VH-VL binders against Ras guanine nucleotide exchange factor D (gefD). Designs and how they scored, part 8

Target 1, 231 residues: Ras guanine nucleotide exchange factor D (gefD), of Dictyostelium discoideum (Social amoeba) (q8is19r433to663)
Amino acid sequence: GSNIIAQQITIIDNEMLMAIPPSQFLHKSFSKESKSPQFHDMVSKFNEWARWTSSEILSKEKLVERVVTLSFFIDLAKSCVELGNYNAANAIVGGLNHSSISRLKLTWERLSTKVTQDYDRLLSLFDLSMNYKNYRDEIKSTKAKIIPYLGLFPKDLIAIEEGNDNFTNNNLINTEKFRLLYQTIKKIQSYQQPLFTFKTSEPIKQYLKNISNGLSEEKDFHSISHKLEPR
Below, E stands for the ipSAE of ESMFold2; O stands for the ipSAE of ESMFold2 at other seeds; V2 stands for 0.75 times the mean of E and O plus 0.25 times the DockQ between their complexes.

## First folded at step 1 (VH-VL)

Design o09 (framework fv_ontamalimab; at its last look DockQ between E and O 0.01; V2 from the best seeds 0.00; counts 0 for: pae O 20.1 > 2, placed apart)
Fold by ESMFold2, look of step 2:
Structure o09 (fold): chain C 231 residues (1-231), chain A 118 residues (1-118), chain B 112 residues (1-112)
Amino acid sequence: as target 1 above (231 residues)
Amino acid sequence: QVQLVQSGAEVKKPGASVKVSCKASGYTFTRYGINWVRQAPGQGLEWMGWISAYEGNTNYAQKVQGRVTMTADTSTSTAYMDLRSLRSDDTAVYYCARDEWLYGMDVWGQGTTVTVSS
Amino acid sequence: DIVMTQTPLSLSVTPGQPASISCKSSQSLFHSDGKTYLYWYLQKPGQPPQLLIYEASNRFSGVPDRFSGSGSGTDFTLKISRVEAEDVGIYYCMQSIDLPWTFGQGTKVEIK
């Protein structure tokens, strides 16, 4: 099962992506939740995917169960990438790379070589080096339907807004600035397409939509982590 | 109010075993680890191992691997260290210490003197 | 094993004067979780060790402000700004970044 769960995560993420009006990316609206509620719903869910990943691993009191759970989430992130859901994959990788998880030496050492290699590839894909070059190269070469990592669009839009004046030296409208903004918005819209191939599992989907219930709070992650592996 | 109280001094012959107890009070026993540290006469501190009271996971220093068993009894909030096949160089004061995620070894027992003679 | 090397091994200090103890580790004690796993302990005569400094520079509860820790990576220092009679004993640095946990040799501090 990691493929079936990845499919349901992708259905959930795509529903949120489809719900974002393009206006929420304009005029830095994404910097205010009141002006960008659907955008912030998807950002909030991104953070929930990450927190879910960390919390589930930390909830496994037995070392053997913790290793199985760590392996499952690496496979889940890999499955999300294979389905074109880079948003959830990056969130899960963020949860795996959380300091309270990465410090669990006994758990990480028990991963198979294959799973460890899969994790290293995922880390490389979402590495921030060279302005996310690996990620940007990946999405250029993939199928038209993906769910992109949403966090880069605000960064790109802010850079365009702050790096370009609205008017040229001759007091004319700076059409290049507005062309760059429009291109970015059009790219976001190109990802807002329905999914056609996945069957919804209502029990799994409802579980995933409500995962925040019963999760440990992030402020407690380090205390739980040290209880499990005192190092 | 957090306290670790250890069992009394022991005198043993080479080849015997010793079991030192460490009774915890004033905190939730299963939420912390217990380290064991020893100090030979006139020498420094030597870590021997630790146990997670929650899972019972242990890790032992290589020097005592195979001769030591660390256990925890959650019903009595007591950790134990059993050292077998005693040698004269096992003569030391043995300490238990609580392991806390932020502070490390923040609370120590009073120590248990183990003397291995002849 | 990470080797912890303390200097000096003994130190005689005039009351009210400063003291400084060096601790060097064979590997960096900075963990990817953002913490530095370096600790200082004082063992007073006839007593178990007691924690003074955690994470290289933070005073434990009840430790007087004349004690300060500093350093990063592999080089660490404990300073006592004004040594008092109650400060006599053996000072140990300790690392808990990698198993087994290891201590320095100890630095005996005494008053002249």
Scores: ipSAE 0.000, ipTM 0.463, lowest interface PAE 15.5, mean pLDDT 87
Fold by ESMFold2 at other seeds, look of step 2:
Structure o09 (fold): chain C 231 residues (1-231), chain A 118 residues (1-118), chain B 112 residues (1-112)
Amino acid sequence: as target 1 above (231 residues)
Amino acid sequence: QVQLVQSGAEVKKPGASVKVSCKASGYTFTRYGINWVRQAPGQGLEWMGWISAYEGNTNYAQKVQGRVTMTADTSTSTAYMDLRSLRSDDTAVYYCARDEWLYGMDVWGQGTTVTVSS
Amino acid sequence: DIVMTQTPLSLSVTPGQPASISCKSSQSLFHSDGKTYLYWYLQKPGQPPQLLIYEASNRFSGVPDRFSGSGSGTDFTLKISRVEAEDVGIYYCMQSIDLPWTFGQGTKVEIK
């Protein structure tokens, strides 16, 4: 089921999160892959989760199979949120929201009411409006272990770096800037905790670690989508 | 292949120190912690402590607290255990073991025999 | 510290016969996250320990089907349905719910 796969995705994402040293968030190091290889490994996997989602749906030539697959990935994203893996959930939602997928009217209109409502809630959660307000509210209110959406931290760190001077008008170190940077990094570190909750399924984990093998390229998605549903 | 290779056997006098190395290969060293477990002759397993290879954070068993220092060198993928003020009851085989978050101690070194005798 | 008590401490088994090892913990190994942090290890003669069972009942990769773990709370059992020559060694249970990690005393399994 989608819960077992969500657990394995969460194990994989947490392993990558744990591997990122704090130095990769300092001095905008995350802007350069050579300075932040572990950070970029996790970003690359995020993009693989998204591409996997789109590619699997597009691989189903029969409408019934495509509807089942679309429903599965919505359930998978929901399961990821329930496990606290917002990173993978956002990636899957991104794949579902890809223009090549969102245009599949025949497929989308055959979803059950329940699944459609689940998808609408997921879209609302990861809506970028007001600087990801819904996501930030969700994360602020939770006390449980989570895997946060990784891509939001560079945005926040860049804003602090570019919005604050290193020195005050009195030529003293701007301690507020460094306090803000430190607090953000401590928040990231607070998420870097071991998982003790899930069983590894080695066959599923290995499949998920190697999903980029044999996936359709994103450049081909629109062509495939048009062949599936010309209108 | 995933492997932990430990330094060779040591013979020490009471009051001396010993430093055991544990070199990791075949996996990303900073992704996992390292446990140290010892086994006195004819006895069971005793956990001594743990170190995060990523951060250098440690936790030591009470019995060795104050006498042990565990370190990790990420540039050489090597963990170290330094045990000081040795006593005859520290005679044991010392193992390093990779700390897998779900599985616990899934990969073990070959062991390092430390003998403390006067 | 959580005390792990194994019984029996020694077991002689005719090849092909079952073996059963009990492990009792002084505190529940059930965590509020819904998981049980109980592990079984085998130390074959002259070798370091190797993982057999994690989370009380799950076989580690490559562990034969004849090994099974069961139990919950404070009472756990490792069973070998048909003991083979390569199963000889000392079996340890271990908990990782609270530091320090602690092992049972070990159960030596021998072939008669």
Scores: ipSAE 0.000, ipTM 0.403, lowest interface PAE 20.1, mean pLDDT 85
Fold by ESMFold2-Fast, scan of step 1:
Structure o09 (fold): chain C 231 residues (1-231), chain A 118 residues (1-118), chain B 112 residues (1-112)
Amino acid sequence: as target 1 above (231 residues)
Amino acid sequence: QVQLVQSGAEVKKPGASVKVSCKASGYTFTRYGINWVRQAPGQGLEWMGWISAYEGNTNYAQKVQGRVTMTADTSTSTAYMDLRSLRSDDTAVYYCARDEWLYGMDVWGQGTTVTVSS
Amino acid sequence: DIVMTQTPLSLSVTPGQPASISCKSSQSLFHSDGKTYLYWYLQKPGQPPQLLIYEASNRFSGVPDRFSGSGSGTDFTLKISRVEAEDVGIYYCMQSIDLPWTFGQGTKVEIK
């Protein structure tokens, strides 16, 4: 089921998050793979979660199987949120919200109302409006251990770095700018803590680590989508 | 601090309509759906329907389908249930309740008594 | 629709004694996501229902340890280890695995 898979995804994401040295968030090092290999490993894995989601759904030529698979990934994203893994949940929602998937009207109309309601809530959580206000409010109020959406950290760090001068009008060091930068990095470090108490399923974990080997390429998604459901 | 506050009691004639409000506070309104549940005098609980506070998508119980409309106003964090063509067997206390993934319906309004009589 | 059947419909308990309420569903409440979509609510006189137990066996925040839920599939039990005066009211089980959400008939718990 989806909960066991969500647990294995969370183990993988936590291991990757823990492996990122804080230096990879300094001086925009995250902008270059050569200077932030662990950060980019986790970004690559995020993109693989999204591509896996779209690819699996598009691989189902039969409508009934496509509905089951769509339902599974919605349940999986929900399970990830419940485990505190906002990173993988957002990646899966990204895959579900890809235009090649969202256009499959016959598939979406066959979803149970319960699953449709769950998807609506996921879209609300990861809504881009007001700089991810819904997501930011939710993680701010939680006391549980979480894996945050990794993509917001580079955005916040760039905004602080480029929105503020290194020196004040009197040519003094802008301590407020550097306080904001290091406060943000300190927050990231607070999430780099060991432990979820989930049991590792080595076969599932290895499958999830190597999912890229069997996936369709994104460039083919629209072609496949239109063959499954023309217009 | 998380609470749902409903509008006051209503007395209606058969064939009239009633609109009950449910004002949310203490949480991000658009992150939770709202369920409507009614309870006839001396009877159990009956689910009426659900609305997304995010996009306004709805799902209604078949018994009231065609007579009920649920809406949500995100600017005021208020959900509404509009029930038309009222019958005497619509006499009940109507509750709104927040829909939560983990807990189900975890926060309930105080209830709105709707009496339908000639 | 999924039918929820509670027994007994009424229960009179001496303070400090245990109480047990049964709930049976017409089909399994176990979902492929690994969860059981069964909930227990208490409606105190003149008040809206309040959540006691979610997902068959988990106590909601603030619910005393004397309340416990158990069961799987189609058969569920709510137990109160020592009934207190504040526990008086009507208890409902509810399923949310399939629409429409449905409730049991309710079990009225009174003090002797």
Scores: ipSAE 0.426, ipTM 0.770, lowest interface PAE 3.7, mean pLDDT 89
ESMFold2 (binder alone), look of step 2: mean pLDDT 94; pTM 0.954

Design o10 (framework fv_ontamalimab)
Fold by ESMFold2-Fast, scan of step 1:
Parts: sequence; structure tokens; C-alpha cells
Structure o10 (fold): chain C 231 residues (1-231), chain A 123 residues (1-123), chain B 112 residues (1-112)
Amino acid sequence: as target 1 above (231 residues)
Amino acid sequence: QVQLVQSGAEVKKPGASVKVSCKASGYTFTSYAINWVRQAPGQGLEWMGWISWYSGNTNYAQKVQGRVTMTADTSTSTAYMDLRSLRSDDTAVYYCAREDILTGYYTYGMDVWGQGTTVTVSS
Amino acid sequence: DIVMTQTPLSLSVTPGQPASISCKSSQSLLHSNEKTYLYWYLQKPGQPPQLLIYEVSYRFSGVPDRFSGSGSGTDFTLKISRVEAEDVGIYYCMQALQTPYTFGQGTKVEIK
């Protein structure tokens, strides 16, 4: 299954990405839900992917089942990267890297060498160091249609906006600031392309669209984690 | 050192099926896909599809969609292309070729090719 | 589908003289990542294709420096500065920007 699930996640993420008007990235509109509803829908879904990952692993009282589930989500994240879905892949990695999950030493120790290597690669890909250098290099080298990590765009736009004045010291319009903002928005628009190749599985798609039903709350994760593995 | 070795020549009748194998060696194959490309006698190259070693994900060319199945067996490091309902215009040399599709770090395209498998469809 | 068109389809060259092959795509091969997914392959008689040039202009490992690629967008050129006997074969351009991957018709290069 991870391939079919990754395809359905990618269909959902792409539909949401396509629905975001470029105006929602202008003038810090993304900072307020009322000004950027489609952007916030996709942010909410990113958070649901992460919470789903953590919640599913924490739901497994038996060590063997927890190892299988952990392996599944690592495989799912790698499948998402293969399909060009860096957004969902990063969300899943976020869920795996949550402190309530990363502390489950007995579970992690029982992963196969292959799966451990796959996870290390994913951690390297989404490493925050040097302003996400590994991720940025990866997307510059890829040829496939991609769904980029949505969270980098607001960060880049805020950095441009706050790092530059609207006027130069000579009281002239800062054309470089506006050029950088325009280029960033054009980059976002270049990713808003339809998917042609994946088959829709309506039952799986509906499950994934409504995934928040029955998930544990993040505030409870640490308590559940310590009950499963006290050490 | 890196090598793709394909199965031997096949002669089939119209309506039959053929299964061509491609055995990979000498590299870490999990980040690579295997592409299948065919060449009819005296004609150019035609892409048929690819399969990922990592996930088993496939992507098929429209012309063979519905007649082709690509599979990969990681335990034997062997990829397969199964083409059904053979027609005379399926007569070609079939090549497998590796491509890094997961990491994107290397944009070489199809850089290592198998030796080719001749498939002849005749009455 | 992206259509790839090569000219000429056949080329006869005296040894040591230059050769030039053109490849045109029906749409831009530039990706949003700033890379152009255009490749050149050589198929020698009785052999599988071998990669010569990737990303328009980069030589693959072991490819002699007499081979060079150039171009942008939809218009690409492969040049051989001094054609040698070992360069005989059929040359193909290929796009891998989107599936299905598509090849030009091929250019047959022969020694005069």
C-alpha cells in the first residue's frame, strides 16, 4: 500500500495547491486566515498529515505493530518524495520527528537497516541548516512535477519584505525588493499545475480527506508515549 | 561495474504475451528507476514507461497502457516488463535503462542501458 | 506529448571536420528549478544508446571534449569539433521534462 496512499495524498495536496490564489502570498495575507483561506486550508492539511503520522504510531500498544507502523510511515514519506510531493513528505517526517515518537527507542532500534537509512536520508533532505540548503538543492535538481514544501514560501516572503525598505536612502522606490517578491510569487505559480497520471481511489481519498476524525490530540502525545515506553 | 543484464531473444505469435527481465548489479538501486525503451527495426527510440526500485511505482506510455505491466523484485535485483496481446508492430529490441528519479541530485537521465532483448512477433 | 524534431536526419562528414546537429522541442524544456531536461545519446551499430550530454551542455563521464551541447528553451545544438571514425552512429536528442519521455527522429552520422 504506501504507493497508492502516496498517490492519493499527492492528488489531495495538488488540488489544494492549485486552489490558492497568488494574492494570498501578497502583503503578508498568509499571516491572517481571513485573508488567506485556501493557503490556511493547505497548512491545516499539512498539520493533519503530521498529526496522523504521530497518532497512528502512538495508537499501537504492541511493539511489533508499532515497528511495522513506523516503517510504513518512513516508506510513505519516501514514496511522497519519489512522486515529487515534498510538502506531505516533510509533514510525515515532522510527525516522525515529534518528541513523543523520537523517544521510543525500543521501536526505533527494531527498524531494519534499510528503513533506518531511508529515514536518515529524509532527515538530511529536510534539515533546516543553512536555510534548508539540502531541500533547496534537491528541488533545483529535480525534473518531475513537484509539490514544494509550502511553509518555505511565507518564510522567504517575510524575509524579503522585512529585510528591505520600500524606499531607498535616496527616497526612491526599492525596485530590488519588488523584483524579489515578484520572482518568488512566479516560482509558486510555476508549481500550480494539474496532475495527469495518478488513478483516484475514491475510498482512500475520502478517508485521507477526513483523516482528522478519531486522531489523538497533540497535547496527549507525550503522555501516551511514556505509557508505551516508560524509559 | 554498474551493469544491467537482460533476458534472451523471444519469438512470439500475435496475441501472445512476452516477459522480459533486466537484472541490476553494481549499484545501490533504491533511488533509481528502470525505464523501458523499444526500437522497431530501422526505426527510432520509443519510451514505454518506468518503474521505481524503491516504491514499485510505475508510469506507462499511452500507446501500451492496458497491455503492459512493469514489476521489480528487490530480492533478486530484477525488473520485468510483461507485454500482452502482442501485435506485429510490437516487434522491436527492448532496452532497460536506469535513471535516478528519487533524489534529483544527478540529472543524467538514462545513463546505464542493458544490452537489449529482441522480441519478434510473427505468424 | 512533447515533440522533438532533429535536423538534419543524415550527415556525411570528412574525418577531422566539424559536425552540427539541431534539436527543437514543441515546448520549453526549462523546469521551474532552472534546469533544462535535454539529453543527447549516441547509438553505435549493434549497441544500445549511450549518454553523451545531459542538461543541454554537460558531458557525461568519459565523453571526449570534442563533443559540446548548447541551447535554451526549445532550440538545442550538438556539435562535434573534429569528427573521428569512432563517432559514427545515430544521434538522438531526448526530453525528460515530462512523461512520456520523447526522442527526436535520430541523425545518422557517417564518414565520407
Scores: ipSAE 0.000, ipTM 0.397, lowest interface PAE 19.7, mean pLDDT 83

Design r03 (framework fv_romlusevimab)
Fold by ESMFold2-Fast, scan of step 1:
Structure r03 (fold): chain C 231 residues (1-231), chain A 123 residues (1-123), chain B 108 residues (1-108)
Amino acid sequence: as target 1 above (231 residues)
Amino acid sequence: QVQLVQSGSELKKPGASVKVSCKASGYTFTNYAMNWVRQAPGQGLEWMGWINTNTGEPTYAQGFTGRFVFSLDTSVSTASLQISSLKAEDTAVYYCARVEDFWSGYLYGMDVWGQGTTVTVSS
Amino acid sequence: SYVLTQPPSVSVAPGKTARITCGGNNIGRKSVHWYQQKPGQAPVLVIYYDSDRPSGIPERFSGSNSGNTATLTISGVEAGDEADYYCQVWDYSSDHVVFGGGTKLTVL
């Protein structure tokens, strides 16, 4: 069942990705919401996927229902990866790794071995060590359409911009800097392609677009967490 | 009103531990990362690291691993810094400061600071 | 190991323009932020992203950043501007925030 929801999340994420003009990645425009509204819309949605994950788990007062919900979101993140949506998968993993969720020892202890192994693989995939080496290695090996983790593009573009001068030591145009910038922008554009394999479920899509309605405030997460498992 | 309020001054002996708290109000706590910055007497500002307020994941600057621990209590919008095995060299004012946590936080600067907590380590 | 260099002190007469420099290798490629710290007080962000002003900061504060030098410019200097000023960047290679050593502005 998580596959249908993962498909709708992927449609939403892809529509948002396609809506970002490449100019929003130029000259650090992504640093200001006024200059990069579509980029920041996608950032906001990423944070909403994470908050939705945490909020849904914390809404379950009964241990059995909490275990089922935690298992569901692990499966959902795995389904997102299988569909090539690394952006939403990482957001969901972020929600699962929130301190208010990670502390629910009784809940985590009741997960099946399979689900626990699936979660361990997701944590390994999105491990930030060595500049996201595991994630970067995986996306390099893939030829299928993907939605990459959007948060690495600003970091990579800043690295190119700040690490390279516009001119060489001979006052010649630095063709390597402009080549790297061009290749990075072209790589982003290569991901901005229509999805042809997924059918839209309008009711589910509309629910997911408006999931922020009725979610718990993040400031309440630890209070709720401690009431569920006061340890 | 957007503000960060830190706990009061501490006077400790070498080998003790101290916990400095930083309570946020007037904004959505998890939308901003929290930096910790130290200032030794008569010295400049020294970045210690930051913590992701959404995930609770800390990042420590070189030199601040081991004895220093960043933590959160999101239910009360509070970030904390714990220093174990205190040394005389830890004597400083410790500041918390927020930065916008939208993947480009370092481009926005630290726009709101706590008032500082003086930690004095003296025998 | 990225280093920001500031002069330790700058003196200006009231009503004149103060310029505080922040030197760093190819600093013009980085985003520079500036903080004002008065004695016994927390730092206050006065310029971010090289030249942008936070709400509440007077127009007489401005910033620039090119080549190896970023500059904080305070026009029409007032006695209340006496403070320590710090520049700050994020260093990509170390993934660390770096502060300059600070400049004491004295209004004589």
Scores: ipSAE 0.000, ipTM 0.502, lowest interface PAE 10.8, mean pLDDT 84

Design r05 (framework fv_romlusevimab)
Fold by ESMFold2-Fast, scan of step 1:
Structure r05 (fold): chain C 231 residues (1-231), chain A 121 residues (1-121), chain B 108 residues (1-108)
Amino acid sequence: as target 1 above (231 residues)
Amino acid sequence: QVQLVQSGSELKKPGASVKVSCKASGYTFTTYWMNWVRQAPGQGLEWMGWINTDTGNPTYAQGFTGRFVFSLDTSVSTASLQISSLKAEDTAVYYCATDFEYSYGPYMDVWGQGTTVTVSS
Amino acid sequence: SYVLTQPPSVSVAPGKTARITCGGNNIGSKSVHWYQQKPGQAPVLVIYYDSERPSGIPERFSGSNSGNTATLTISGVEAGDEADYYCQVWDSSTYHPVFGGGTKLTVL
């Protein structure tokens, strides 16, 4: 099942999140891979989850196998949300929403009504409109441990930098700007907590850690997509 | 495949207007900001500004206010640059370019192929 | 506003090492990105964040950045490396990217 795989993904994501020193969010360290290796490791893994999703679906020449695989990844993303892993869930939804996948009309039209409804709910949850309003609202209402979408933290830090001067009109340090930066970093640290609920499946965990081996490159996705379903 | 495809070359008379389009594909359009960069014949790269694809709010560099308008049509994942009251000095190749990741000190990873705008009498 | 200075041209023999500089006040505290532009083509990112290479860029391209000078280094130069090269930084005072004037690399 998808639930066991979602558990292993969540173990991996949480280990990576826990490994990021807070200093990698300070003084623009996260803008340089050499100064923020753990942060960039987690960003790379997020991109691997998305690329894995698209590659697996595109690897299925037979329509029936593509439908099964598409259904599996929708269920996997749903399972990740249920476990509180919004990071991996968003990555998988990103892979599903890739134009090379979304254009496969024959595949999508063969999904069950339930799976289509599950996907629509995931798209709504991770919708970018109003600065990720639906996602932010859900996170605010959640009491359980979560792994948040990692990409929003650099976005929020950049928005604070962009919207505020370092100095006031009197050349004084802008205390409000630095307070907002501090609060954002403190929020990140609040998510860096150990998981105690899931058992490790070493074979599955190792497969997922080394998932990049054999994935198609994104530049090939549209070519493959058009061969599978022309127009 | 992440790709930016721009509209074809334009030959215009002084005083006319032109609209250059840039269609994005292979990613969620609102995730990355769209930059516009101009290159006059034999000259270097000149940043014109950007548009926030999430909010639709444009930011223009000094010298590109007034006649230049950045806009979006999110339903077709397209950013556009409109230049009104064209002058001979607007003759240039216009590029759209986007950052491909969230980070401080952004760089332009994905570029359109460029649209040549020639203004001649 | 922040200004980046590049030499207008650099010449190098095939197989030798080319060094293209990008000068700026305290540029070592900034992240420098480098673009390659061949005639009639769009710019291509070849180095980002001082020294990182995008996928598909040969290992002979490398970068460094310290003090007041950033450098793009191309070892074992090939005829196909002949192009204009631009450095770029982020100017926090204006919240704008700033490009250097460009350097034409000629492979003799």
Scores: ipSAE 0.000, ipTM 0.395, lowest interface PAE 19.3, mean pLDDT 84

